# Designs tried in a protein design chat: VH-VL binders against q0aze0. Part 21

Target 1, 268 residues: q0aze0
Amino acid sequence: MKIILVNNRFKENTEKKAQEIAGQLSALNVEVIIDNGLDEPYAGTVDFIMVLGGDGTMLRAARRYGQRAIPVLGVNMGTVGFLSNIEINELAEYLPLILREEYSLEARMMLEVAVFQQQSLLTRVFCLNELLLRSNSPRMLSFALEISGQKLEPYRGDGLIVSTTTGSTAYSLSAGGPIADPQLDAFIVTPVASHIINKRPLVVSPEREISLHLLEEREAIIGIDGQIKMDFGAENRVLIKRAPHPLLMVNLKAKPFFTSIDRSLQRQ

## First folded at step 13 (VH-VL)

Design W14
Fold by ESMFold2, last read:
Structure W14 (fold): chain C 268 residues (1-268), chain A 121 residues (1-121), chain B 112 residues (1-112)
Amino acid sequence: as target 1 above (268 residues)
Amino acid sequence: EVQLVQSGAEVKKPGASVKVSCKASGYTFTNYYIHWVRQAPGQGLEWIGGINPSGGYTTYRRKFQGRVTMTADTSTSTVYMELSSLRSEDTAVYYCTRDYEGTYLFSPDYWGQGTLVTVSS
Amino acid sequence: DVQVTQSPSSLSASVGDRVTITCRSSQSLADDYGDTFLSWYLHKPGKAPQLLIYGISNRFSGVPDRFSGSGSGTDFTLTISSLQPEDFATYYCLQGTDQPYTFGQGTKVEIK
């Protein structure tokens, strides 16, 4: 069995813990690839991905591996978030089930984000939580939202979030969007500091295509999962679709979503 | 092994342009950003900007916006940085360097050998 | 722009000495998930910069154990526990969290 161990490289002393876990797995004849996030994703065939960290580490893992249809287990190393399944101190208890592949999978919708300049594709990324369009200056943006070719009235404000249901508890929530059941597939479109009061959050079918572009020259940024940031201007357009593959999250321990919301939000 | 090999030293007059190349090998060229950093004589390091070779996305430090252009040739695994309207303060060693994330948590790991650009009348 | 200030600008030391270099940023370098990208580079004249430490405290491949990094928020430290002859160089910190990415002004470590 071959496992990728995704480590959180952004906090002090995490490499020692990752090495200890890799040693435990190797002692059980598991081939382990440690991914510290500095290099490109491991390209070879693997059976399982174990993510050591909080929601930020899971978001990076989803961007790196989420389209490969490989089971991904979130292992909490500290503060409980929305994307971990087990605690690090429970790993020994669940390891036999992991090795025997005795677990269920929960599919989580991902976004496919394509950024264009004029008619040329500049980049394509996949993400688990959201795309953010926001102003990069004290001035408001004026921008257009299209949903499957249907043009909505122009937006004016600080920006817009296009989120998955998984992302509904992230930035979208802070901007006034609803908490959504992550078992649903949908886009959640949430305005950020809109000066147009009738611009309410929208819940949109996952079969739709969402397009954004600026209506005036302004410095803007698009953000992906609160991590990747790209300059965005009047020459650019972004197209958002449901990604071809969901993230396949491993379920070993029952984690009732609705009863755990308060604990998880306190720790965000 | 990862290598970034830059073009040779250049001497230019004020007002001219310079185009420095950076040829990559030992990794998948289109999976990593290439950034440019310079060091003027007796000074520290200064980030200029970066390019994603897979689609040509560029980001430039505002100070260089309008004077710098970065391009990539995926067939030769080569990035070019062109700096126009040269001034004496542009005299520096110019380094290319790679970073996987590009626009998130910048930490370049491998660097080119550097290209000295001298601007004098 | 995020300003990054190193201290000291230079120092003299002997082989075997413990050396500490400080880097201070004008704002927190942590993102919304608490992740921070502060890195340290070694630079010798005529050579390319070399990555030593990334993500505050993680040694790059092949970097000796005598190099360590620590810090949080705005204050960061590079420590060389026992200085070796090959460690005499200029050291730079780099904040890689927000564009424009900025380097400290450098700390030159010289033989006494």
Scores: ipSAE 0.696, ipTM 0.867, lowest interface PAE 1.7, mean pLDDT 89
Fold by OpenDDE, look of step 13:
Structure W14 (fold): chain C 268 residues (1-268), chain A 121 residues (1-121), chain B 112 residues (1-112)
Amino acid sequence: as target 1 above (268 residues)
Amino acid sequence: EVQLVQSGAEVKKPGASVKVSCKASGYTFTNYYIHWVRQAPGQGLEWIGGINPSGGYTTYRRKFQGRVTMTADTSTSTVYMELSSLRSEDTAVYYCTRDYEGTYLFSPDYWGQGTLVTVSS
Amino acid sequence: DVQVTQSPSSLSASVGDRVTITCRSSQSLADDYGDTFLSWYLHKPGKAPQLLIYGISNRFSGVPDRFSGSGSGTDFTLTISSLQPEDFATYYCLQGTDQPYTFGQGTKVEIK
């Protein structure tokens, strides 16, 4: 068995823990690669990925390895979030199951976000939570939303969020979006401070494509998973699709999603 | 071994343009952003902007917008920074530096040796 | 823009001395997930800057143990436990959380 340990390069304690775990795994004849994000992603084949840290670390790991069909386990290290399955102090207990591959997988839909400058592709990113378009000034944006070629009425407001169901408990929720079952594949399109008071979030089929562009010369920002930030202007277009591969999240311990929502949200 | 090798020193007149190159090696070129930082004589370090070699997305410090252009050649693993309408204040050592792709957060790890650009009449 | 201020601007020290450099930012450098993009660099004339510390307290590969970083929010510290001859240089902190990314003004460590 070959395992990648992903730690948070900004949290020294996660690096130390990764080294400790690597030693333990090596003693069990498991090949281990530690990835703190500074080095190039390991290009070889691996059987399992452990993410040591919180949601931020998982989001980075998802963008880094999500396009590969590798089981990914979130191991929480003292943070509050939705993307970890077990706690670091539980790892020893569940390690035998991991080594025996006695776990279930949850396929989580990811977004494929493509940002264009006119007809030229500037960047393509796979992300687990959401794409955010927002104003970079106190002034509202005017932007066009197109879903599978259907042009909606122009949006006016501070911005728009396109989220996965996994991301429904992230920024989309703060903006008034619905909480979605993580086992459901769908886009959640949530307006951010819309000029239209009763503008409602949209739940959109994952088979559709979503396009956004500005209708005026304004300064805007594209945000991805709260970690990537890009300038966005009138000459830019963003295309959002379902990623070709889901993130395969390991489920070792049953987490009652719906009964834990209030608890998790109150801690944030 | 990661290396960033920059082009040689330049001497320009005010109003001219300068184009500095940064050749990267020892890693996958398109996996990391390249940023540019300068240091004027007797001054500190100043961030200029960055480019994603994968796709060519650029981000510039506002004070340089309209005068700076960054480009990337994936075939040669080289990034270029062109600064136009040069002023005496642009006299500085210019550094290219590598950063992790996709974060859009700046934590440079490796740096070029620097290129002195002198702007004088 | 986020302002980053180092102190002191310069100091004189001897080999073996403990050296402390501070960096203060005008606002918190932590992102929404608590990650702080505060780095420390060593720069010698005519050479490329070298990364010493990233993420407040993580030593970069090959950096000696005598270098350490600490801090949180807006206050950060670089410590050299025992100054070596090769450590005489100018040190910079960098905030990489918000654009435009900004450096401290630098701290020149000179031989006494």
Scores: ipSAE 0.560, ipTM 0.843, lowest interface PAE 1.0, mean pLDDT 92
Fold by OpenDDE, last read:
Structure W14 (fold): chain C 268 residues (1-268), chain A 121 residues (1-121), chain B 112 residues (1-112)
Amino acid sequence: as target 1 above (268 residues)
Amino acid sequence: EVQLVQSGAEVKKPGASVKVSCKASGYTFTNYYIHWVRQAPGQGLEWIGGINPSGGYTTYRRKFQGRVTMTADTSTSTVYMELSSLRSEDTAVYYCTRDYEGTYLFSPDYWGQGTLVTVSS
Amino acid sequence: DVQVTQSPSSLSASVGDRVTITCRSSQSLADDYGDTFLSWYLHKPGKAPQLLIYGISNRFSGVPDRFSGSGSGTDFTLTISSLQPEDFATYYCLQGTDQPYTFGQGTKVEIK
């Protein structure tokens, strides 16, 4: 068995911990490739991806490996989140199951986000949670939303979120979006502080395409998964589609979504 | 082995433009952002901006917006930084650097050897 | 802009000495997920800067064990446990979390 071990390279002492776990896996005759983000992703065939860290680490791993159709396990290291399946102290207990491939998989839809400058593609990114368009000033944005060729009335507000169902419990939730079943494929379009009071979020079919552009010359920012930030202006447009490949998340232990979300939300 | 090799020293007059090159090797050129950082004599390091060779997305420090242009040539794995309307204060060693994170956050791991740009009358 | 201040600006030390450099930012460098883009670099005149520490405390490949990093939030430390002749240089911390990305003013480590 060959495993990619992804660690959170942006926290203290993560490399050391990754090496320790790699040693444990190697002792079990598992071939381990440590990915600390400093090198290009391993291009060869692997059987399993183990992500050590919280939601942020998982989001990065998803962007890095999501298109490769490899089982991805989130191993939480003492953080609060929704994307990990087991805790680091449980890893030893569940290693036999991993080695025997006794686990289930959940296919989680990802976004394909394309940002353009005029007619030129600037960047294309796959992401697990959401795309955010927001103002880079105290001023409201005016922007156009188009869904599968249907032009909606201009939006005015601080911004807009286009989220996956996985991302429904992330920033979209804070902005007043609905909680979505992660087993459902859909876009969630959530306004951020719209000038229209109680502007309702939209649940959109994954078969549709969503486009955004500014209607006036203002400075804005595109945010992806709360980690990537890009300047966005009147000359830019963003196109959002369902990614061609879902992230295959590993379920080693039962983690009922609706009971867990209820418990988690009560703590916040 | 990852390497960034920059063009040679430049001497320019005030008001002129300078274009510095940075040739990358030892990795997939389009997978990583390249950023530019400069150091004026007796001063610290100052971030100028960055470019994604894949697609050509650029981000510049506000101070340099309107004067700096970064471009990438994928056929030669080379990134260019052009700075116009040069001033004496632009005299510095200019470095290109690779972002090891490979996205839009600044996480440099490898650096070029630097290019001295001197602006004087 | 995020201000990054190093301390001290310069120091004199001998081979074998323990050297500590601090970096303080004007605001937390942790993002919404707690990820911190704090790095340390070694820079010698006429040479390319070299990455020493990334993510607060992780040694870059090939970096000797005598280099270590620690800290969180706004306070960070680079430690050289036993200074070697090749370690005399200027050291910089870098925050890569918020644009514009900013460096500390540098700490020049000179031979005593």
Scores: ipSAE 0.513, ipTM 0.828, lowest interface PAE 1.1, mean pLDDT 92

Design W14
Fold by OpenDDE, last read:
Structure W14 (fold): chain C 268 residues (1-268), chain A 121 residues (1-121), chain B 112 residues (1-112)
Amino acid sequence: as target 1 above (268 residues)
Amino acid sequence: EVQLVQSGAEVKKPGASVKVSCKASGYTFTNYYIHWVRQAPGQGLEWIGGINPSGGYTTYRRKFQGRVTMTADTSTSTVYMELSSLRSEDTAVYYCTRDYEGTYLFSPDYWGQGTLVTVSS
Amino acid sequence: DVQVTQSPSSLSASVGDRVTITCRSSQSLADDYGDTFLSWYLHKPGKAPQLLIYGISNRFSGVPDRFSGSGSGTDFTLTISSLQPEDFATYYCLQGTDQPYTFGQGTKVEIK
């Protein structure tokens, strides 16, 4: 068995813990590769990915490895979030199950975000939570929202979020979006401070495509998973689709989503 | 081994343009942003802008917008920075640097050796 | 713009000395997940800058153990536990969280 350990290079002790775990796994005749994000992803085949850290680390790992259809286990290291399955102190208990591949997989839809300049593709990113379009000034944005070729009325506001169901408990939630069952595949389109009072979020089929572009010569920013930022102007458009591959999240421990919501939200 | 090798020193007149090259090797060229940073004599380091060789996305410091153009040639793994309407204040050593995050942030790990650009009458 | 201020601007030290350089930002450098893009660089005249510390406290590959980084939010510290001859240089902190990305003004470590 070959395992990649992903640690949070921006948090203390994660590297050390990764090395410790690597030693333990090596003692069990498991080949281990530690990925601290500084080097290119391992090009060879691997059987399993452990993400040591919190939601931020998982989001980075998802963007880095999600397209490879490898089981990804979130191992929480004392943070608050929704994307980890077990705690670091539980790892020893569940290692035998991992080695025997006695676990379930939950497919989580990811977004494919493509940013264009005119007709040229600037970048394409897969992400687990959301795409955010927001103003880069105190002024509201004016932009066009199109869903599967259906042109909606021009949107005016601070911004717009297009989220997965996984991302429904992230920034979309803070913006007033609904909490969605992670077992559903859907887009959640959540307005951010719309000029229209009580503008409601949209739940959109994963089979549809969402496009955005500015209607004025203003500066905006695209945010992805709260970690990536891109300048966005009148010459740009963004196209959001369902990613061709979901993230395969490992379920070692039963973690009922809805019974955990209250507890998790109260801690945040 | 990751290496960034820049073009040689340049001497330019005010109002002219300069184009500095940065050839990358030792890694997948299109997987990492390349940024440019300069240091004027007796001054600190100043970020100029960056480019994603994959797709050509660029981001510039506002101070340089309208005067700076960054481009990438994937066939030669080379990034270029062109600065126009040169002023004496543009006299500096210009560095290219690789961003190891590759996520539209700025986390430089490897740097070029620098290119001195002198602007004088 | 995020202002980054280093202290001191220069210092004189001897081989074997403990050296501490501080970096203060005008606002928190942590993102929504607590990730902080604060790095430290060593720069010698005529040479390329070299990455020492990334993510506040992580040593880059090949960086000796005598270099360490710490801090959070707006206050950060680079420590050289025992200064070596090759460590005389100018050091810079960098915030890579918000554009425009900004460096500290530098700290020149000179031989006493």
Scores: ipSAE 0.632, ipTM 0.867, lowest interface PAE 0.8, mean pLDDT 93
Fold by OpenDDE, last read:
Structure W14 (fold): chain C 268 residues (1-268), chain A 121 residues (1-121), chain B 112 residues (1-112)
Amino acid sequence: as target 1 above (268 residues)
Amino acid sequence: EVQLVQSGAEVKKPGASVKVSCKASGYTFTNYYIHWVRQAPGQGLEWIGGINPSGGYTTYRRKFQGRVTMTADTSTSTVYMELSSLRSEDTAVYYCTRDYEGTYLFSPDYWGQGTLVTVSS
Amino acid sequence: DVQVTQSPSSLSASVGDRVTITCRSSQSLADDYGDTFLSWYLHKPGKAPQLLIYGISNRFSGVPDRFSGSGSGTDFTLTISSLQPEDFATYYCLQGTDQPYTFGQGTKVEIK
């Protein structure tokens, strides 16, 4: 068995833990590769990916490895989030199951985000949570939203979020988007501070395509998973599709998603 | 060992174009962005843009958009930066650098030796 | 654009001295998960810049332990605990979080 341990190079504790876990796995005759994001991604075949850290680490891992159809386990290291399945102190308990491949997989839809400069493809990115279009100034944006060729009325506001159901508990939630069952595949389109009071979020079929572009010569920013930023202007457009491959998240321990969400909301 | 080796110094007239090359070695060429940074005499460092050799996707500083073109040749592991409509203000040492972060995050770890581009009438 | 102000612009020091360089950004360089793409570079005339510190406080491979980085949010510091002869150079901080990516104006460390 070959396992990649993904840690956060910005967090010293995760790197140290990765080394420790690597030693334990090696003692069990498991080949281990540690990936802190600095080195080249391992190009060979692997059986399992273990992400040590929080949601941020998982999001990076998803962008890095999500298209390789490898089981990915989130191991939380004392953070608050929704993308980890077990805690670091539980790893020893579940390690035998991992080695025996006695776990279930949850396919989580990812976004394929294509950004264009006029007619030229500028970049293509996959992401697990969301794409954010927001103003780069205190001024509102005016932008066009098109869904499967259907042109909606122009949006005016601070921005717009296109999220997966996985991402529904991320920035979309803060912007007033609906909480979605992560077992459901769908786009969630959540307005950010729209000039229209109570402009409703949209739940869109994963089979559809979503396009955005500015209607004014304004400066905006594209944000991806709260980690990547890109300048976005009047000459740019973004096309959002379902990624061709989902992230295969390992489910070793049943998590009460809805009760956890309810509890979280009560704390706010 | 990771190395970036740039082409030699250039002297150009205003209005001309210059194309600087950066040959990469010691790593998988298509796994990292290559960016360009310049330093005018007596000035600081200025980011110009970057290219993903995988697919040839580019990102340019708005200041240089329409005037800069970056390309990559995977067969030779070489990145090129072409700057057109040269001005005296473009006189600088141009550096290529490898970015270990990749998509729209900039963390250069290795740099070329620099290429002096002089623009004078 | 994110402004990065580096201080001092220059300093004179002797071998063995403790040297501190600061970098201040006009806005937070942390992403939504706290990762901060602040790097420090050493640059000698006619040579390629060299990465010293990445992610605020991580020493790059081969960098001596006399170099250290610290800070958070908008304030960052590079420290050389005991200046060595090979350390006389110009140092730059870099923010790699937001485009356009921007450098500090540099700090020239000269021999006293």
Scores: ipSAE 0.463, ipTM 0.812, lowest interface PAE 1.4, mean pLDDT 93
Fold by ESMFold2, fold request of step 14:
Parts: C-alpha cells; structure tokens; sequence
Structure W14 (fold): chain C 268 residues (1-268), chain A 121 residues (1-121), chain B 112 residues (1-112)
C-alpha cells in the first residue's frame, strides 16, 4: 500500500508528528510519500491520502489531489474545523481499518475554475470552497454574471463569491450566504457588499456554467479557497463549473455536521 | 537536479530595453511559476513579478507595470523578462527563481545565478 | 504594502558564535488558516540566494541543523547556533503572504 502524507510545513511543530506517522506506516510495510508543499504533487499511483492539519491543509490537498479519485482522510492536529474526520491522537485506533480499507467515502463537490485573457486560457484550478471576485482598490466593481449563457442584470459592489456547499460555511457565510448541507451539490452565489438591493444570494444547479467579467476598467483579484490570489482585469473572464471529480473524503468516525456547526465556526 | 541558468551580463543606455533569459532544467517546467527578483547596488532584494509558464498568466509589482513583460517558451523551458524604458536606477543583478504555487505560499526554492544589467549613459 | 524590517543591519562575529537575526512585519503574516509565509535566505556576493527556512521554522532540504527559525504573527527570528566559515553572508527574510512580496533590507554577517 502506498500513501501520500500531506504535511503543512507552513505551521510550527508539524514535522515531528509527520515523521512519527511515516515511521509507523513504514513499520507496517506501507510506502509513504511525504508532501511538504514546496514541490509539485506526487504524480504516481497511490491508494490513500492522509492530510495532517486543519481546513487550510485540506483545501490545499484538495487542489493538489482532489481530481485523482483517491480517498482523502483529514486528521485534525488541534484546530477544530469542518473537514477533518479524526484527531491525531486517535490515528493508532483507526490505522488497522485504513489498512483493511474498512471505511466509507463522502463525496464533496469541487469547482473547476478557468481564467482567460481574451480567448486564451491563462490557468485552470480546482477548489473545494469558493472563488471570490473582489475589488483591489477603494473603488467598487461593476461586473457581469452569466449562468449558462443567461446574462443577469449587472452587479455593483465589492465583489462576488461562487461557492460549493462545502464552502457555504467559509467566506460565503460571512458575506450573508446560507449554510448548506455539504451532501448537496450546488453553487451558492453570494454578493459581497452589493449596492443593488435586489441582489440576493442564489443557489444554482451544479450542471450550470457560471461566467464573470468586469464591465469597466478596475483593479480586481480573484481568490481561490482564500489562498490563491490572481490579478483580474477588464480583459479577463472566469468560467466556473463543477469539477469532473468530487473530493472523496474518508469517513471513519461519525462527524454530525448540524450539531457541530457552532463549535466549528467559533474556533475558526 | 533543479537548475535555473540565466543569460549573461548586459550593458544598456537609458531608454533602451533589456531581455534576460532563464532556462530551467531538472523538473517539469510548466508546473512551476518563475519569478524575477532584483538587487540594485547597495540595496536589498526586490520582487518584480512572476509568470505561470503553462498558460502565460503574469503578475507584476505595480512599480513595474507597463515596463516589464514576462514570456515563456515551453519548447525550450525558458522564461524571458523584458524591461523597457531603462533608467539608471534599473542597474541591478536580476535573478529568476521558481515557486510551485506562484500566487500563494510564496517561498521560492531554487534561484538562477543572476544577470547583471548596467544602465549607463 | 507589507513591510518587513530586519535587525541588526549588520553584525560582526567569530566562528563558533551564536547569531540571532530578527524580522518584524508591519502586519500579521498568518492567513485565516494559520499558515505563515515567512522565509529566510542566505546570499553571498556573486552567488544565487539560497533558501534556508520556510514557514517560520522548517529547514529546506540540505540546510544544516545549526539554522533554526521561530516566531509568530509579526515577530520572527533566525538563529545560527554555531557559526561556520561558510555562514558569513547577508541574510534576508521574505514575507510571501501578500503581493507585492517583500524582503527585509538584509543583515550582513561579517567575520571579526
């Protein structure tokens, strides 16, 4: 069995625990690939991905590996969030089940985000939570939203969020969007500080294609999962659709979403 | 082994342009951003901008907007940085460096040897 | 723009000395997920800069264990526990959280 161990070396004190876990796995004749985040994702075939960290580390792992249809286990290293399944001190208890493949999978929709300049594709990224379009200056944006070719009335404000249901508890929530059941597949489109009073959050079929572009010259950025940031201007367009594959999250321990909402949000 | 090899030193007059190359080897060229950083005499390091070779996405420090252009040639695994309308304060050693994420977790790991560009009348 | 300020700007030391360099940012370098993009580089004249430490405290591949980093929020430290002849260089911190990415002004470590 071959496992990728995703470690977040942009936080203190993660290296020692990652090496301990790698040693335990090697003692069971498991081949371990450690992904410390400076290099490209491991391209070879693996059976399982173990993510050591909180929601930020899981978001990064999802962007790196989420389209590979490989089981991904979130292991919490201290900060409670929405995307871990077990705690680090429970790993030894669950390791035999992992090795015997005695677990279930929960599919989480991802976004495919394509950024263009004119007709030229500049980049294509996948994300688990959201795409944000926002102003990068004191000025408001004026921008167009199209949903499967249907052009909505122009938006004016600080920006717009296009979120998955998993991302409904992230920036979308702070901007006034609903909390959504992560077992649903949908886009949630949430305006950010809109000056147009009739612009409400929208819940949109995952089969739709969403397009955004600016209607006037302004300095803007797009953000991906609150992590990747890209310049965005009047010559750019972004196209958003459901990614070809969901993130396959491993379920070893029951994590009741609805009863944990307040605790998870308070610790964020 | 990862290597970034830059073109040789250049001497230019004010108002001219310079184009510095950075040839990458030992890794998948299109999977990493290439960024440019310069060091003027007696000064520290200054980030200029970066390029994603896979699609040509670029981001530039505002100070250089309109004067800098970065391009990539995937067939030769080479990035170019062109700086136009040169001024004497553009005299510096120019480094290329790589970073996987490019616009997140910026921690460039491998650097080119540097290219001295001298702008003198 | 996020500014990072190093101190001292220069120092003189002998082989075997313990050296401490500080880097202070104008704002927190931690993102909403607690990831911190503070790195340390070594630079010798005529050579390429070299990554030493990333993510506050993580040594890059091949970096000797005499180099260590620490800190949080706005205050960061690079420590060299026992200087070696090859360590006399200029050291830079880099904040990689917000564009424009910014380096400290440098700390030159010289032989006494």
Amino acid sequence: as target 1 above (268 residues)
Amino acid sequence: EVQLVQSGAEVKKPGASVKVSCKASGYTFTNYYIHWVRQAPGQGLEWIGGINPSGGYTTYRRKFQGRVTMTADTSTSTVYMELSSLRSEDTAVYYCTRDYEGTYLFSPDYWGQGTLVTVSS
Amino acid sequence: DVQVTQSPSSLSASVGDRVTITCRSSQSLADDYGDTFLSWYLHKPGKAPQLLIYGISNRFSGVPDRFSGSGSGTDFTLTISSLQPEDFATYYCLQGTDQPYTFGQGTKVEIK
Scores: ipSAE 0.697, ipTM 0.873, lowest interface PAE 1.8, mean pLDDT 89

